# VH-VL binders against RNA-binding protein 26 (RBM26), part 5

Target 1, 75 residues: RNA-binding protein 26 (RBM26), of Homo sapiens (Human) (q5t8p6r532to606)
Amino acid sequence: TKLELRKVPPELNNISKLNEHFSRFGTLVNLQVAYNGDPEGALIQFATYEEAKKAISSTEAVLNNRFIKVYWHRE

## First folded at step 10 (VH-VL; from q4 with light chain D30E)

Design t2
Fold by OpenDDE, fold request of step 12:
Structure t2 (fold): chain C 75 residues (1-75), chain A 122 residues (1-122), chain B 107 residues (1-107)
Amino acid sequence: as target 1 above (75 residues)
Amino acid sequence: QVQLQESGAGLVKPSETLSLTCGVAGGSFSGYYWSWIRQPPGKGLEWIGEIYHSGSTNYNPSLKSRVTISVDTSKSQFSLKLSSVTAADTAVYYCARSPFFDYTDTGWFDYWGQGTLVTVSS
Amino acid sequence: DIQMTQSPSILSASVGDRVTITCRASQSIESWLAWYQQKPGKAPTLVIYDASSLESGVPSRFSGTESGTEFTLTISSLQPDDFATYYCQQYDRYPLTFGQGTKLEIK
């Protein structure tokens, strides 16, 4: 249910923008910016796996930046 | 099979607006990023900006204040407007396609137009 | 912006030669690097993407490698059709940037 973002420009890496983008895919239960000490990192957690899958398989770039990388979070 | 073709005036006066259109044929317009790239005579390549089929744009900061890229999905076309041109904007202008299959499969240009020379001169 | 520096700017070689063109990024770009071939009066054509993936239809004599921020394009045995200008391009982040180019000419 967790997605990890990389290469998020710092000016875009805030809770407001990330919440706006990812809320369309489902319920966010956790959202962390500057994840793991990376100012360009973020952690997004959805309520369900299906919601997270929908987000990572979207054909729209995150925050209009196609170079923001989205990965399944490794636990 | 995919073909891109630039069209527009090849001569523009200083301070005026350069206007080009790229027509796409032989393939899907949806699911790709469409870019403009230019090359001054005898020089290298410069990425101008891009537009997704849905209309989202990104521009090179070096040109952002003067550039507008638009799309007409009904015609499978996208356009470039570059305002306040000077001699430095004289170049061959290319339109190009960039795949966007997923967040880790994008960024290169697999198809290009033949390019069109735009000369800025009084 | 990420600067891409190609070396050499001009390379003179003969048919049958093995040649290597280098591109160095000013910062890490992982494997997000493409190579293009451009002939006079023509548009660039994609040769390599993702640092080492050969574009469909491109001869197998072309190959790409990466080591840190250094990338290479190698032509194992030059053919007459290979003389052109080559460009690298990073797509790690905006803005997309190209190397200054390497002109591969006949010795």
Scores: ipSAE 0.894, ipTM 0.963, lowest interface PAE 0.5, mean pLDDT 96
Fold by ESMFold2, fold request of step 12:
Structure t2 (fold): chain C 75 residues (1-75), chain A 122 residues (1-122), chain B 107 residues (1-107)
Amino acid sequence: as target 1 above (75 residues)
Amino acid sequence: QVQLQESGAGLVKPSETLSLTCGVAGGSFSGYYWSWIRQPPGKGLEWIGEIYHSGSTNYNPSLKSRVTISVDTSKSQFSLKLSSVTAADTAVYYCARSPFFDYTDTGWFDYWGQGTLVTVSS
Amino acid sequence: DIQMTQSPSILSASVGDRVTITCRASQSIESWLAWYQQKPGKAPTLVIYDASSLESGVPSRFSGTESGTEFTLTISSLQPDDFATYYCQQYDRYPLTFGQGTKLEIK
């Protein structure tokens, strides 16, 4: 399903950078940067729930920044 | 029970390199960030930087040009090198552990070493 | 960089007093704040994380609250063991920053 990122440094909030981290957990179906008008936000969608669960349960910091937050996307 | 202990020279000459090692006993090295934090005598705390077990580092921008943090997982150690020191670098240096339990559960320091005073003096 | 400003710098109090120490962030940090206690000659020790969560083994007389960018550490009935310097620390983003400290001393 969908994961929402917050606090992504704007200079690193791009498709190539986020794909580097998230594609290792599964197939990305959707990747939106600057999500909902937030330059620090992003939306990541995997093909399956298991892939998304693997990604959010990871202990690997996104883009070498452990303060980039990963949440389940609501709605 | 995790225990951290700083070691290294307590006196460093100006313009030289400050070098410290933190030995980590007990607990897992993985799942944690390992940090250096300093405190000038009678003053507050300054975060220097951190390292993950993978070797990935993040440094305080104010010190980034002079700081190197490294890890030797096989020895359960991580280290600090601070180059070109001046009297302003005189401080108690602490190593500390910061959990990374998940993306929303990280950032505080739950275990600290005892600290070691490093004096920069001729 | 997020600046953390503590007040007061020095607080004199007696055993049994209710004591309040504040920390203000220069921008929103949500609840990403910790409080530390440091006794003379010792390393800091964690008291509160996530603004209001009490660390294991810390006496229940300690509590943390937040309102906007202002965070408060409260000791409900001061004990002799509580005389120390207290620091707040934000972990909303790099670089990690601390407040300048509040020294809690015996009146």
Scores: ipSAE 0.740, ipTM 0.915, lowest interface PAE 0.9, mean pLDDT 92
Fold by OpenDDE, look of step 10:
Order: structure tokens, then C-alpha cells, then sequence
Structure t2 (fold): chain C 75 residues (1-75), chain A 122 residues (1-122), chain B 107 residues (1-107)
């Protein structure tokens, strides 16, 4: 249910922007910026796997930045 | 096979607006980023900006204040407007395609138009 | 912006030669690097993407490597059709930037 973002520009790496983008895919239960000490990293957690899958499968670039990378988060 | 073709006036006066259109044929317009790239005579390449088929744009900060890129999906076309031109804007202007299928398959330009020379002169 | 510095600016070589063009990024760009070939009066054509992936239809004599922020384009045995100007391009982040180019000319 967790997605990890990388290469998020600082001006876009905030709760408001990320919440606005990812909320369209489902219910966010957790959202962390500067995840794991990376100022360009973030962690997005959805309520369900299906929602997370929908987000990572989207054909739209995250925050209109096609170079933001989205990964399944590994525990 | 996908083909891109630039069109527009090849001569523009200083302070006026450069206007070009790129027509796309032979392939899907959706699912790709469409870019404008220019090359001054005898010089290298400069990325101007891009537009996704949905209309989302990104511009080179060096030109952002003067650049507008638009799209007409019904015609499989996208356009470039560059305002307040000077002699420094004289260049061959290319339109190009960038695949965007997933987060690991994007960023390069796989198809280009033939380019069109735009000369800024009084 | 990420600066891409190519070397050499001009490279003279003969048919059959093994040639290498280098591109250095001002910061890490991982493997997000493409190479293009451009002939006079023509648009650039994609040769390599993701630092080492050969574009469909491009001869196998072309190859790309990476080491840190340094990238190389190698032509194992130069053919007459290969004389052109080559450009590297990063797509790690906006704005997209190109190297200044390397003109590969016949000796």
C-alpha cells in the first residue's frame, strides 16, 4: 500500500502538493516528505493495495513532472 | 511510422512573436510528451519546452517568460509561441516526441520533425 | 541546471577506427542519458537511450557506457555513414539539457 517517490523537486515536495495529486487515486493514510533523509523523497501510503496500484499505474506524470520516480516501497 | 512536421513563418521581426505548429501523423498523439527544441546556426541544441497530450506543460526556465506551448488533440497538433524575439532566437526549430509509458520509459526524443528555420531580422 | 560537457569538440578519424566520445554531467544523472546523431541539414536521430540501450534500427557497432557522471559513446568500427555530429542529452530532471556536441569528421 506504500509508494516511494524520488526526484521530487523541493518546491513540489510538500504535503499539500502530494496530497492533491495522490488523493485522486484513493484514501491516503500516511504521507511523508523528505523520506529517509532524501529532500527529494517522499512516502505515500494508501488505505488499500488497489489504490496504490492505481496510482503507480497512472499514465499521468506525478505533479506534471515525468521524471519523478514512483516505486513500490519495500519494508 | 510516426511523422512530425513543423510549419510557420520563417521570418519574424524583432519584438514580434514567433509562431510554429507541429503536425503529427502516423501514430497516436496520446501517451506522449511533445517538445520543441531549437538549434541556432552552427550551434548546439536547446530544449524549449514540452506539452503532454492532456495539455500539461513544462518550459525551460531560460525561456519560460516568453514561451507558450499549446495542443490541439483533435488535429494531432501542438504549437509554439515565442514572444519578444531577438536575433538570438534565430534557429532551426524542431518538434520532437518523447515516449511516456511508465516511470522508467521517458526523457529521450525518438522522433523529430525535419526542422524549420526561423530567422529574426528587421 | 545540469551541465553536459562533451569531449572532444572535434574528432578526426578514419573508416574502420574505433572512436569514443565522452560526456560528463555536472551532477549525478543516474543512467538517464541519451545520444543523438545529426548530419548537416538534418534533424538529430536517437542512437542510444538509458546510457546503454541501443535504439531500434541502430547498428550494433554503436554502444554506450557509463561510469559515475561520465558517459561514453563508442563506435567499434567507423563506417562512412557515421561521420556526423553527436550530442548527449540528460533527462534526469528539468530542464532537459544537451552536450555542446562532438563533430566526428573524416581524417
Amino acid sequence: as target 1 above (75 residues)
Amino acid sequence: QVQLQESGAGLVKPSETLSLTCGVAGGSFSGYYWSWIRQPPGKGLEWIGEIYHSGSTNYNPSLKSRVTISVDTSKSQFSLKLSSVTAADTAVYYCARSPFFDYTDTGWFDYWGQGTLVTVSS
Amino acid sequence: DIQMTQSPSILSASVGDRVTITCRASQSIESWLAWYQQKPGKAPTLVIYDASSLESGVPSRFSGTESGTEFTLTISSLQPDDFATYYCQQYDRYPLTFGQGTKLEIK
Scores: ipSAE 0.841, ipTM 0.951, lowest interface PAE 0.6, mean pLDDT 96
Fold by ESMFold2, fold request of step 12:
Structure t2 (fold): chain C 75 residues (1-75), chain A 122 residues (1-122), chain B 107 residues (1-107)
Amino acid sequence: as target 1 above (75 residues)
Amino acid sequence: QVQLQESGAGLVKPSETLSLTCGVAGGSFSGYYWSWIRQPPGKGLEWIGEIYHSGSTNYNPSLKSRVTISVDTSKSQFSLKLSSVTAADTAVYYCARSPFFDYTDTGWFDYWGQGTLVTVSS
Amino acid sequence: DIQMTQSPSILSASVGDRVTITCRASQSIESWLAWYQQKPGKAPTLVIYDASSLESGVPSRFSGTESGTEFTLTISSLQPDDFATYYCQQYDRYPLTFGQGTKLEIK
């Protein structure tokens, strides 16, 4: 249910911007910017696996930047 | 399979606008970024910018104020306009395709046009 | 901007030689690097992507490796068709940048 972002430009790494992109795929239950001390990192948590799967399978660049990486979060 | 072909005037006067079109044949336009890259004679490669089929663009900051890239999906074409050219803009101009398979599988250029020399001279 | 610095600028070699070309990134780019071959008067062609993945149709004598911010392209046994200029390119972030090139010449 959790996706990890990397390489988000720090000036765009904020809740409003990331919510704008990711809320299209489902209900966000957690959104952490500058995740784990990384100013370019973020954590996105959806209510369901299927919503997260839809988001990571999208061909829509995050914030018009195709080099922002989206990974499954591994605990 | 996919073929890219640059076209446009090979000679442009200083201060005028360089204008090129890239025709795309043999493949899907969607799911790829379409780029312009240039190479001054005897020099290396410089990425100019890119466009997605949606019309979204990203430009090299070094050229951003002078560059416009546009797309016409009905003609399978995308174009470059570079304004206020000088002799420093003399180069071979390439169009190129870059996949966007997913968020971790993108960024290289898998197909290039043959290139077209544009000379900026009075 | 991420600067890509190649060395050497010119490399002279003979058919059959093992050849190594180096590219250094000014900051970490993970494995987001490609290598291209360019013959005179022709467009570049993709050789390696993701630092070490060989593009389809590229001879197996080509290989890529990485260590930190240093990337190498190796040709294990140089063939006549391999004399060309080689460029690295990073795709870690915008703007996309290329190394200045390494010209591989016949000795």
Scores: ipSAE 0.768, ipTM 0.923, lowest interface PAE 0.8, mean pLDDT 93
Fold by ESMFold2, look of step 10:
Structure t2 (fold): chain C 75 residues (1-75), chain A 122 residues (1-122), chain B 107 residues (1-107)
Amino acid sequence: as target 1 above (75 residues)
Amino acid sequence: QVQLQESGAGLVKPSETLSLTCGVAGGSFSGYYWSWIRQPPGKGLEWIGEIYHSGSTNYNPSLKSRVTISVDTSKSQFSLKLSSVTAADTAVYYCARSPFFDYTDTGWFDYWGQGTLVTVSS
Amino acid sequence: DIQMTQSPSILSASVGDRVTITCRASQSIESWLAWYQQKPGKAPTLVIYDASSLESGVPSRFSGTESGTEFTLTISSLQPDDFATYYCQQYDRYPLTFGQGTKLEIK
């Protein structure tokens, strides 16, 4: 249910902006910026796997930046 | 399969606006970023900017204040305007396609137009 | 901006030679690197993407490798059709940037 973002420009890596993009795919239960000490990283957690799957399958660039990478998070 | 073709005036006066259009034939317009890239004679390549079918743009910061890229999806065309040109803007201008298959599968240019020389001269 | 520095600027070689062209990024770009071939008066054409993946229709004598921030395009046995200028391009982040080019010419 968790997605990991990489290469988010640090000046744009904030809860408000990421929530705006990802909330359209489902209910967010957790959102962490600067994840794991990486100023370009973030963690996004949806309520369900299906919502996370919709988000990672999207053809919409995060923050109008297609080089922001979205991966499945592994515990 | 996919073909891109640049068109527009080949001679532009200093301080005026360079204007080009790229026509796209074949393939899907959706799911791709459409870029302008230029090459001064005898020199290397410079990415100018890109547009998605939604109209969203990203520009090279070195040119951002002078560049506008537009799209007309009904005509399968996208355009470049570069304002306040000088002799330094003389170049062959290419349009090019860049896939966006997913968040980790994007960024190269798989098809290019033939290029058109634009000369900035009084 | 990520600067891409190619070497050499000009490479003279004969048909049948193994040739190597190098591109260095000013910072880590992982494998987000493409190589293009450009012949005089023509547009560039894609040779390699993802640092080492061969584009469809490109001969297997072309290969790409990476080590840290250094990327290499190799042609294992040079053919007459391969004389051209080669460019690398990074797509790790905006703005997209190209190397200055390497002209591969007949010795």
Scores: ipSAE 0.778, ipTM 0.926, lowest interface PAE 0.8, mean pLDDT 93
Fold by OpenDDE, fold request of step 12:
Structure t2 (fold): chain C 75 residues (1-75), chain A 122 residues (1-122), chain B 107 residues (1-107)
Amino acid sequence: as target 1 above (75 residues)
Amino acid sequence: QVQLQESGAGLVKPSETLSLTCGVAGGSFSGYYWSWIRQPPGKGLEWIGEIYHSGSTNYNPSLKSRVTISVDTSKSQFSLKLSSVTAADTAVYYCARSPFFDYTDTGWFDYWGQGTLVTVSS
Amino acid sequence: DIQMTQSPSILSASVGDRVTITCRASQSIESWLAWYQQKPGKAPTLVIYDASSLESGVPSRFSGTESGTEFTLTISSLQPDDFATYYCQQYDRYPLTFGQGTKLEIK
């Protein structure tokens, strides 16, 4: 249910913007900016796996930046 | 096979607006990023900006204040407007396609137009 | 912006030669690097993407490698059709940037 973002420009890496983008895919239960000390990192957690899968499979670039990388978060 | 073709005036006066259109044929317009790239005579390549088929744009900061890229999906076309041109904007302008299959499969330009020379001169 | 520096700027070689062109990024770009071939009066054509993936239709004598921020385009045995200017391009992040080019000319 967790997605990890990388290469998010710092000016775009805020809760408001990320929440706006990812909320369209489902219910966000957790959102962390500057995840793991990376100012370009973020952690997005959805309520369900299906919602997270929908997000990572989207054909729409995150925050209109196609170079923001989205990965399944590994715990 | 997808084909791209630039069109527009090849001569523009200083301070005026450069206007070009790229027509796309032989392939899907949806699901790709469409870019403008220019090359001054005898020089290298400069990325100007891009537009997704849905209309979202990204511009090179060096040109952002003067650049507008638009799209007409009904015609499989996208356009470039560059305002306040100077001699430094004289270049061959290319339109190009960039895949966007997923977050890890994008960024290069797999198809290019033949390019069109735009000369800025009084 | 990420700067891409190619070397050499000009490379003279003969048919049959093995040649290598280098591109160095000013910072890490992982494998997000493409190579293009451009002939005079023509548009660039994609040769390599993702640092080492050969574009469909490109001869197998072309190959790409990466090591850190250094990338190479190698032509194992030059053919007459290969003399052109080559450009690298990073797509790690905006803005997309190109190397200054390497002109591969006949010796």
Scores: ipSAE 0.892, ipTM 0.962, lowest interface PAE 0.5, mean pLDDT 96

## First folded at step 11 (VH-VL; from q4 with heavy chain D102S)

Design u3
Fold by OpenDDE, look of step 14:
Structure u3 (fold): chain C 75 residues (1-75), chain A 122 residues (1-122), chain B 107 residues (1-107)
Amino acid sequence: as target 1 above (75 residues)
Amino acid sequence: QVQLQESGAGLVKPSETLSLTCGVAGGSFSGYYWSWIRQPPGKGLEWIGEIYHSGSTNYNPSLKSRVTISVDTSKSQFSLKLSSVTAADTAVYYCARSPFFSYTDTGWFDYWGQGTLVTVSS
Amino acid sequence: DIQMTQSPSILSASVGDRVTITCRASQSIDSWLAWYQQKPGKAPTLVIYDASSLESGVPSRFSGTESGTEFTLTISSLQPDDFATYYCQQYDRYPLTFGQGTKLEIK
C-alpha cells in the first residue's frame, strides 16, 4: 500500500501538493516528505493495495513532472 | 514517418508577441511531450517548454513569465507564444517530439521540425 | 539548473580519426543524457540517448559512455558525413538543458 517517490522537486515536495495529486487514487493514510533523508523523496501510503496500484499504474505524470519516479516501497 | 513543421511570422517587432505553430503529421499526437527549442544564430540550444497532449505544460523558468504553449489535438498542432520580445529572442525556433513512458526518463527529442527563423527587429 | 559543459568547443580532425567529445554535468544526472548532431542550416538529429543507447539508423561508429557526471561521445573512425556540431542534453530534471556544443571540423 506504500509508494515511494524520487526526484520530487523541493517546491513540489510538500504535503499539500502530494495530497492533492494522490488523493485522486484513493484514501491516503500516511504521507511523508523528505523520506529517508532525501529532500526529493516522499512516501505515500494508501488505505488499500488496489488504490496504490491504481496510482502507480497511472499514465499521468506526478504533479505534471514526468521525471518524478514512483516505486513500490520495499520494507 | 513522423513529421513536424513550424509555421508563423518570421519577423516580429520589439515588445510584440512571437507566435508559432507546429503541425504534426504521420504519427500519433497522443502519448508524447511536445517541445519548443530555440537557437540564436551561431549559438547553442535552449529548451523553451513542453506540452503533453492533454494540455499539461512545463516551461523553462528563464522564460516562464513570457511563454505560453498550447495544444490543439483535433488538428495535431501545438503552439508557442512568447510575449515582450527583444533582440535576444531572435533565433531559429524548433518544435520537437519527446517520447514518454510512464515513470521513466524519456526527455530526449527524437523528431524535430526543420526550424523557423524568427527575427526581432524594429 | 543543471549545467552541461562540453569540451572541446572546437575539434579539428581528419577522416579516419578516432575522436571523443566530453560533456560534464554540474550534478548527477544518472544516465539521462542524449547526444545530437547538427549540420549547418539543419535541425539537430538524435544520435545517442540514455548515455549509451544508439538511435535507430545511426552508424555503429558512434558510441556513448558515462562515468559519474562525465559523458563521452566517440566516433571510432570519422567519415566525411560526421563533420558537424554536436550537443549533449540532460533530461534528469527540468529545465532540460544542453551543452554549449562542440564543432567538429575537418583539419
Scores: ipSAE 0.827, ipTM 0.949, lowest interface PAE 0.6, mean pLDDT 96
Fold by ESMFold2, look of step 13:
Order: C-alpha cells, then sequence, then structure tokens
Structure u3 (fold): chain C 75 residues (1-75), chain A 122 residues (1-122), chain B 107 residues (1-107)
C-alpha cells in the first residue's frame, strides 16, 4: 500500500504539495517528506492497495514534473 | 506510424515573435509530451520546452519566459512562440515526441520532425 | 542544470572498427540517458534509451553501458551508415540537456 517518491525538488517536498496530488487517488494514512534522510524523497501510504495502484498507474505528473519518480515501497 | 512536421515563417525580424506549428499524424496524441528543440547552425541541441495533452507546460529556464507552447488536441497540433528574438535565436527548430508511459518510463525523444530553419535577420 | 560532457569531440575511424563514445554527467542521473544519431541535414534519431536499451530497428552492433556518471555508446563493427554526429541526452530532471556532440567521421 506504500509508494516511494524520489527526485522531488526539495522546495516542493512538503505535505501540502504532495497531498494535493495524491489525495485524488484515495485516502492517505501516512505521508512522510524527506523520507529516509533524502530531501528529495517521500513516502505515501494509502488506506488500500487499489488506491495505491491507481496512483502509481496515473498518467498525471506529480507537481507538473514528470521526472518525479514513483515506486512501490519495499519494506 | 507517427510523423511530425514543422511549419511557419523561415525569416523573422529582430525583436519580433517567432511562431511555429507542429502537425502530428498517426499514432495517439494523448500520453505523450510534445517538445520543441533547436539547433543553431553547426552547434548542438537545446531543449526549449514541452507540453502535455492536458495543456501543462514546462520550459527551459534559459529562455527567460520568452516561450509559449500551446496545444490543439482536436487538430493534433502544438505550437511555439518565441518573443523578442535576436540573431542568437537563429536555428533549426525541431518538434519531437517524448513518451510518458509511467513515472519511470519517460524522457527520451522517440520521433522528431524534419526540422525547419528560422533565420533572425533584418 | 545537469551538464553533459561528451568525448571525444571528433573521432576518426574506419569501417570495421570498434568505436566508443563517452558522455559524463555533472551529477548522478541514474540510467536516465539516451543516445541519438544525427546525419547532416537530418533530424536526430533515437539509438539507445535508459542507458542500455536498444531502440527498435537499431542494429545490434550498437550498445550502451554506464558506470557511475559515465555513459558509453559502442559500435562493435563500424559500418558506412554509422558515420554521423552522436548526442547524449539526460532526462533525470528539468531542464532536459544534451551533450555537445561527437562527430564520427571516416579516417
Amino acid sequence: as target 1 above (75 residues)
Amino acid sequence: QVQLQESGAGLVKPSETLSLTCGVAGGSFSGYYWSWIRQPPGKGLEWIGEIYHSGSTNYNPSLKSRVTISVDTSKSQFSLKLSSVTAADTAVYYCARSPFFSYTDTGWFDYWGQGTLVTVSS
Amino acid sequence: DIQMTQSPSILSASVGDRVTITCRASQSIDSWLAWYQQKPGKAPTLVIYDASSLESGVPSRFSGTESGTEFTLTISSLQPDDFATYYCQQYDRYPLTFGQGTKLEIK
């Protein structure tokens, strides 16, 4: 249910900006910016797998930046 | 088979606006970023900017907000306007397609137009 | 901005030679790099994407490799059709940037 973002410009890597994009796909239960000490990283957790799957399968760039990467998070 | 073709005036006076249109034939217009890229004579390539089918744009900061890229999805066309041109803007202008298949599968240019020379001269 | 530096600027070679062109990024770009071939008076054409993936229809004598921030394009047995200028391009982040080019010419 968790997605990992990479290459988020640090000036845009904040809860408000990321919530603006990702909440359209479902209910966010966790959102961590600067994840794992990376100022360009973030962790997004949805309530369900289907919501996370919808988000990672989207054709909409995160924050109008198609080079912000979205991956399934590995524990 | 996708084909891109640039059209527009080949001669532009200094301080005026360069205006080009790219027609896209074949293939889907949706799911791709549409870019303008230029090459001054005998020099390398410079990315100008891009537009998505939604109308969202990203521009090279080096062009200092002189650029406007527009899309008309009903005509499968996108356009470039570059204002306040100088001799430094003389180049072959290409339109090009860049896929956005996924967040990790995007960024290269798989199809290019033939290019059109635009000369800035009085 | 990420600067892409190609070497050599000009490479002279003969048909049948193995040639290598390099491109160095000013910072890490993972594998987000493409190679293009451009012949005089023509548009660039895609050769390699994602550092090492061969574009459809490109001969298998072309290959790409990476090590850190250094990327290479190799042509294993040069053919007459391969004499052209080659550009690398990064797509790790905006703005998209190209190397300055490597002209591969007949010795």
Scores: ipSAE 0.813, ipTM 0.935, lowest interface PAE 0.7, mean pLDDT 93
Fold by OpenDDE, look of step 11:
Structure u3 (fold): chain C 75 residues (1-75), chain A 122 residues (1-122), chain B 107 residues (1-107)
Amino acid sequence: as target 1 above (75 residues)
Amino acid sequence: QVQLQESGAGLVKPSETLSLTCGVAGGSFSGYYWSWIRQPPGKGLEWIGEIYHSGSTNYNPSLKSRVTISVDTSKSQFSLKLSSVTAADTAVYYCARSPFFSYTDTGWFDYWGQGTLVTVSS
Amino acid sequence: DIQMTQSPSILSASVGDRVTITCRASQSIDSWLAWYQQKPGKAPTLVIYDASSLESGVPSRFSGTESGTEFTLTISSLQPDDFATYYCQQYDRYPLTFGQGTKLEIK
């Protein structure tokens, strides 16, 4: 249910913007910016796997930035 | 094969607005990023900005305040407006296509227009 | 912005020569680097993408390598058709940026 973002520009790497983008895919239960010490990283947690899958399967660029990378988070 | 073609006035006066259109033929307009890139005479290449087929744009910060890129999907066209031009804006302007695959970096340009020279002169 | 620095700016070579031009990024760009060939009065054409992937239709004498922030474009045996200006371009992040170019001319 967790997605990890990389290469998020600092001006976009905030709770408000990330919440706005990812909330369209489902319910966010956790959102962390600057994840793992990376100022361009973020962790997005959805309520369900299906919601997370929907997000990572989207054909739209995250926050209109096609270079923002989305990964399944590995615990 | 995809074909891109720039069109617009080749001469613009200082302080006026440069306006170009790129027509796309022979391929899908959807699923790609469409960019404007310019090259001053005898100089290198500068990325101006891009637009996704859905209308999302990204601009080079160096030009952002003066640049507007728009799209007309019904005509498979996208356009460039550059306001308040000066002699420094004299260049060959290219439109180009960039493949896009979700969450992978695909920012190269695989197809280009032939380019159109725009001269800024009084 | 990420600066791309090419070297040399001008390279004189002969047909049959093995030539290499270099592009260095001001910061890490992973493998997100493309090379273009441009002839006078023409638009650039894609040669290499993802640092080492050869674009369809491009002769196999062209190759790309990467090492850290250093990237190279190599032509194993220069042909007359290869004399042109070459540009590298990063697409790691916005804004997209190009190297200043390398003019490959006949010696």
Scores: ipSAE 0.835, ipTM 0.950, lowest interface PAE 0.6, mean pLDDT 96
Fold by ESMFold2, look of step 11:
Structure u3 (fold): chain C 75 residues (1-75), chain A 122 residues (1-122), chain B 107 residues (1-107)
Amino acid sequence: as target 1 above (75 residues)
Amino acid sequence: QVQLQESGAGLVKPSETLSLTCGVAGGSFSGYYWSWIRQPPGKGLEWIGEIYHSGSTNYNPSLKSRVTISVDTSKSQFSLKLSSVTAADTAVYYCARSPFFSYTDTGWFDYWGQGTLVTVSS
Amino acid sequence: DIQMTQSPSILSASVGDRVTITCRASQSIDSWLAWYQQKPGKAPTLVIYDASSLESGVPSRFSGTESGTEFTLTISSLQPDDFATYYCQQYDRYPLTFGQGTKLEIK
């Protein structure tokens, strides 16, 4: 399912960087940067719910920035 | 109960390097960010930087060129080096712990050391 | 950098008073704010985290609220032990920043 990132520094908000971090938790089927017009936002979609749950439950900071927020996305 | 304790020289000459060590007792070292924070006499608090148990660091951009924070998990210690000091670096230096429980549950400082005054004087 | 501006700088009050200390962020920080108490010669101690969550062991006379970018620490009935300097701190983004402090002193 889908995770929504917030507060990603714009200079780090790119597909390569985010894929590098999130692919460790599973297979990414969609990845959108600057989501919904927010230069600090992103959308990450995994193939399965369990992969997404593993990612949001991680205590590994996204891009060495513990203040990047990870939420469940509601469509 | 977790306890933090700063140690190091209290007097440093201008242009030299300030070095401090923080010893951590009574709790887990992993799962936390370990920070240095300073307070010039009679003034407010300034965050210097932090280190995770993995060795990953983040520094205040205002100090980044002069600061190095390191960790030794086997000794439950982390350290601060601040190079090229001037009188403006005279302050009480604190070590502090910040949890990382989740991406939305992090950032405050729940335990602080007692602080140690470092004076920069010739 | 996010600036945190506290008011007042000094607050004189009597035991039993209800006191309010304000911290304003220069931009939105959601609820990512903590309050600390510091007594002379001592390290700061955590009072409130996440804007309104009371730290374990802190008396219930302490409370925190938020409205937009303004955050408030309230002591409902001031006790002698509460005379100290109070700092707010944001943790929305790097670098972590503190307010300049509010000294709460006895009238």
Scores: ipSAE 0.787, ipTM 0.928, lowest interface PAE 0.7, mean pLDDT 93

